# Miniprotein binders against q553d3r833to1016, part 25

Target 1, 184 residues: q553d3r833to1016
Amino acid sequence: NRFKSVNELYSTELSYLNSLLILRDFYFIPMEVEARVTKLFKSEEINKVFSNLKSILQISTEITHLLEERLSVSPVKIGDIFVKFAPIFKIYVEYVNNFDKVAPQLKAMTENPQSKKFFSEQRNKSRVATDINSLLIMPVQRCPRYELLLREILKHTQEDHVEFKNIKSAYESIKDINKYINDR
Below, E stands for the ipSAE of ESMFold2; O stands for the ipSAE of OpenDDE; V2 stands for 0.75 times the mean of E and O plus 0.25 times the DockQ between their complexes.

## First folded at step 21 (miniprotein)

Design fe (at its last look DockQ between E and O 0.97; V2 from the best seeds 0.88)
Fold by OpenDDE base, look of step 21:
Structure fe (fold): chain B 184 residues (1-184), chain A 95 residues (1-95)
Amino acid sequence: as target 1 above (184 residues)
Amino acid sequence: GSRIRIFIMVEGDSPEKLREFAERVIEEARKLAEKLGGKIRVEVTEDGNRLFIVITVKGVSPEEAKEIAERLKELAEELAKKLGLEVYIIEEIRK
């Protein structure tokens, strides 16, 4: 039903946000420290690998907040959120483009014997099974997920529903973005 | 009281222009909050050619919240235009 689908959107967004925070707190920030102190990493390569993750994090943070607010009010309205964020999702295009370019570098970095211990330790500290590679790919996967989630919500939204137009618009917009990403 | 939360993303190639934009918008927000007797919180995050500003004003009426939103939106859009920046604004009022 619609309620379930909206809650899935929220719950997955929250999980996604938490993953991004882990990525920042247990990898990006510590790597920057290592770059300054031990020279294990280069600041330039770190910046290239993480790219505009900080922006992605900001977007997710705001979306999560807005969803939380909307879920506390009846009727639940979330369509306009994604309509408003649709143009901002261009940031994901940038992330994906960069990710494709730095993937080999990331692989080399994580497979480097000198840094293996670091990543192992950070993984343990994060207390999550997901490694840096899997975390960094999550933003690549999120826009497609939005499309699926919105589609599911739309399926459970009647045309005369107050949310129908916005959900449909949001779905179409994100679908277009995903198409652009896939066709680039 | 009601709360207004304004999320602003502004982007451009000039760090100076981004800073100017932020300073002007934040200044106006603080003035409005003070004038209306609200409590304001401002969060700023920088990421390359992008700047994020989250403004929260609490303790205002719904009407005042709307006024704040409208004023800041107008200012942000005008300022972005003048500075040659791209701006995105998302506001949320909680009654």
Scores: ipSAE 0.872, ipTM 0.945, lowest interface PAE 0.5, mean pLDDT 94
Fold by ESMFold2, look of step 21:
Order: C-alpha cells, then sequence, then structure tokens
Structure fe (fold): chain B 184 residues (1-184), chain A 95 residues (1-95)
C-alpha cells in the first residue's frame, strides 16, 4: 500500500545515512588522523577512496530530516522534497565517475600489512560486518534506488490523490537525473 | 512559535568567495534572528569547492519565519550572482 512504500523510502534513507556515518566516523576521519600523525596514508589516497563523501552525507542528512518531519503530519507529502533535491543530486556524478578507482586504490593500500591491520581494527570498532568496499558502493546504488522507490509510491497513489502530481514530478525528475548520471 | 530551517549548498572555484558568501549570509541570519527574538543555530560543512550552510531559527511567528526565509533566499541568490557562485536553497517552515 502507499503507506508501506513511503515508509520504505524513509527506512532505507535512514539505513543509507547510517552507512555513510560509519564510513565517516570509522574510516574517513581515522584515516585523516593517521595521515597526519603516523603518515600511514597520503591525503591523495584518502581523497581517491572517498571522493565527495562529505557532500553526499550532508544531502542524505537533510533528506532524512525532512522525511522525518513530513512523516509526522497528515497527509504525508514527500514528492516536493525529491523535486527540490533532484538538481542537487548532480554531485553524485563525481562519486560515480570516481568509483572504478576505489577498489584498486584500496587493494594497493592494503598491500601494506599495517594498512590492512588498520582496516580490520576499524571494522571491529564499528561492530558492522560489512567491509568498507560494500559500504562505499552504496552511494553508487542510491539514486537508482530513489527512482524505484518513487515509482512504487506513484503506483500506489491514485490520480485524484492530493500528492499525485508531486510524486509524478519527483519520479520524472529523479529518472532524468539518473540518466544524466549514467551518461556521464 | 514557528521553526524555519534553511539548507544552502553553494559552490565555486574560489575558497575566499565561498567564505565571504557564508560570512555575509550567516551575519544577516543572526541579525534577523536577534531582531525578531528568535533562537538561531548555524552549521557549516566544507567539501572541496562546496560549502553547506544549515540555518535553524526557532521561536518566531509564522509570518516572521516566512520573512526570514524570503530575505535570506534573496540575499543568498543576489550574493551568489555577484560572487560568481552557484547556489541551491531549500527552506522548510514548521510549527
Amino acid sequence: as target 1 above (184 residues)
Amino acid sequence: GSRIRIFIMVEGDSPEKLREFAERVIEEARKLAEKLGGKIRVEVTEDGNRLFIVITVKGVSPEEAKEIAERLKELAEELAKKLGLEVYIIEEIRK
């Protein structure tokens, strides 16, 4: 039903945000510290792995906040959020275009046993079984996922519903930005 | 009282102009909040050629929240044009 599809958009956004926070707090920030203190990593290597992660994290943080506020009132209206954010999602191009370089970079870094140990220790501290490679692919998958989620919401929104036009516009806007990202 | 939340992404090639943009927008936001008796929070995040500003003002009337939103949007858009920056603004007013 419509409620279930809207809740899935929110719950998966929250899960996505939590994964981005793990990347920041258990990998990105600690790696920057090691780069400055022990020289275990070079800034260039860190930037190649994470790209514009901070921008993506900020966007997901804001979307999560807006969804939480909109879900607290009735009727639930979320389509305009995605219409407004669609132009901002252009920043995903940078992340997606860099992603082919991430796995080779991590492999090269972990050829150093001390770096391999660092990644193992941070994974243990995070208490998450998912390795860093599986976390880093999530932004690559997120915009396509938004399109599918909005399509499901639209499917469960009757044409005379107050939000039909906004959900349709949101779906079309995200579909267009996904084509833009794929073409680049 | 109402709450206004303003999310700004600004981008450009000049770190100095991004900093000037942020300083002037935040300064105006603080002045408006003080004048209207509102409580303000500001969060800033920098990532390369991008800067994110989140401004929250609480404890104002619905009309005052709308005025703050309109004035900050106008300032941000005009300032971005003058400084050669691209800006994106998303505003949410809640009770």
Scores: ipSAE 0.817, ipTM 0.914, lowest interface PAE 0.8, mean pLDDT 92
ESMFold2 (binder alone), look of step 21: mean pLDDT 83; pTM 0.809

Design ff (at its last look DockQ between E and O 0.93; V2 from the best seeds 0.85)
Fold by OpenDDE base, look of step 21:
Parts: sequence; C-alpha cells; structure tokens
Structure ff (fold): chain B 184 residues (1-184), chain A 95 residues (1-95)
Amino acid sequence: as target 1 above (184 residues)
Amino acid sequence: GSRVRIFIMVEGDSPEKLREFAERVIEEARKLAEKLGGEIRVEVTEDGNRLFIVITVKGVSPEEAKEIAERLKELAEELAKKLGLEVYIIEEIRK
C-alpha cells in the first residue's frame, strides 16, 4: 500500500544517510588526518575520490529531515519534497561522473599494502561490514532507487489523490535524470 | 510556537560572492528572528562551489513563520540574481 511504500522510502533514506555518515566519519575524515599527519594519503587524492560527497550528504540530511516531519502528519505528503529537490539531483550526475573516473584510483588505494591496515582498522571501528568501496558506490545507486521507490508509491496513489500530481512529477523528473546518467 | 526551516543551496564560482550571499541572508534572518522574538539557528556547509545554508527559526506564530520564509526566499533570490549565483530554496513550516 501507499503507506508502506512511503515508509520504505523513508527507511531506506535513513539507512542511506547513515551510510554516508559512516563514510564521512570513518573514512573521509580519518583519511584527511592521515594525509596531514602520516602522509599515508594525499589530500588531492582524497578530494578526488570523495568528490561532492559532502553535498550529497547535505541533500540526504535535508530529505531525511523533511520526510520525518511529513510522516508525522496526516495525510502524509512527500511528493512536493522530491519535486523541489529534482533540480538539485544534478549533484548526483556530478558524483557519478567522478566516480567512474576515480574508480581505478580508488581500487589502487584500497589495494595498496601500505593502506590496507588503515582501511581494515577503520572498517572495524565503524562496526559495519560494508567497506569503503561499497559505501562510495551507494550514491551511484541511490537515484535509481528513488525512481523505483517513487514509482511504487505512484502505483498506490489514485489519480484523484492530492499527492498524485507531485508524485508523478517527481517520478518523471528523477526518471529523466537517471536516463541522462545512463545515457551519458 | 511554529517553526520555519529554510534550506538554501547556492552555487557559484566566486567564493567571495558565495560568502557575501551567505552573510546577507543570514544577517536578514537574524534580524527577522530578533524582530519577531524567535529563536534562530543557522548552519552553513561549504562544498567546493556550493554553499548550503540551513536556517531554522522557532517560537514564532504560523503567520510569522510564513513571513520569514517569504522574506528570506525573496532576498535569497534577489541576491542570487544580483550576484550571478544559482540558488535553490526549500522551505518548511511546522505549525
């Protein structure tokens, strides 16, 4: 039903946000520290790998916040959120483009014997089985997930529903973004 | 009381213009909050050519919240236009 689909959108967003926070707190920030202190990493390299993750994190943070607020009110309305964020999702295009370019560098970094211990330790500290590679790919996968989630919500939204137009619009917008990403 | 939250993303190649934008918007927000007796919180995050500003004002009436939102939105749009910046604004009012 619609409520279930909306809750799935929220729950997955929260999970996604937490993953981004882990990525920031247990990898990005510590790597920057290492770059300054031990020179294990280069700041330039770190910045290239993480790209505009900080922006992605800000967007996710706000979406999560807005969803939380909307879920506490009846009827639940979330369509307008994604309509408003649709133009901002261009940030994901930038992330994906960069990710494709730095993927080899990331692989080399994580496979470097000199840094293996670091990543192992950070993984343990994070208490999450997901490694940096899997975390960094999550933003690449999130826009497609939005499309699927919104589609599912739309399926459970009648045309005369107050949310229908916004959900449909949001779905179409994200679909277009995903198409652009895939066709680039 | 009611709360208004304004999420602003502004983009541009000039750090100086981004800073000016932020300073002016935040200043206006603080003035409005003070004038209306609200409590204000401002969070700023920078990422390359992007700046994120989250302004929260609480302890105001629904009407005042709306006023704050409208005023800040108008100012942000005007400033962005003047400074040649791209701006995105998302407002949320909780009654």
Scores: ipSAE 0.849, ipTM 0.938, lowest interface PAE 0.6, mean pLDDT 94
Fold by ESMFold2, look of step 21:
Structure ff (fold): chain B 184 residues (1-184), chain A 95 residues (1-95)
Amino acid sequence: as target 1 above (184 residues)
Amino acid sequence: GSRVRIFIMVEGDSPEKLREFAERVIEEARKLAEKLGGEIRVEVTEDGNRLFIVITVKGVSPEEAKEIAERLKELAEELAKKLGLEVYIIEEIRK
């Protein structure tokens, strides 16, 4: 039903945001600290691994905030959020284009036993069994997932529903931005 | 009371112009909040050639929230044009 599909969009966005926060708080920020304090990492290495993670995190933070606000009001209207964010999602091109360099960079860094120890310690601190590689792929998968989620919401939205027009526009806008990302 | 939340992504090749954009927009937001007796919070995130500015003003009337949103959108768009920056603005007003 429509209620379930809208809640799936929100719950998966929150899960996605939490994964981005783990990347920031247990890897990105601590790695920047080590780069300054112990010189364990170079800034260039950190930038190769994370790309524009901070931009993606900010976007997901805002989408999560807006979804929470809209879910508290009846009728629930979320389509315009994705119409407005679709052009902003162009920033995912940078992350997707960088992604094939991430695994080789992490492998090169872990040749240093001190770096290998660092990643192990941070994973333990995060209390999440998911490895950093599995977290880093999530932004690559997110925009295609938005398309699928919006398609499901549209499928469960009657043509006379107040939000039908906006959900349809959101789906088409995200489909177009996914094409843009794939073409770059 | 009502609140307004303004999300701004601005990008360009000049760190100086990005900083000028942020300082001018935030300064105007603070002036508007003070004038209208609203509580303001500002969050700024920098990522390479990109800034994110999130401005929240609480404790204003619905009419005042709309005025803040309109004024900041106009300023941000005009300033981005003058500085050669790309800007994206998303506004939310809530009672």
Scores: ipSAE 0.803, ipTM 0.909, lowest interface PAE 0.9, mean pLDDT 92
ESMFold2 (binder alone), look of step 21: mean pLDDT 85; pTM 0.839

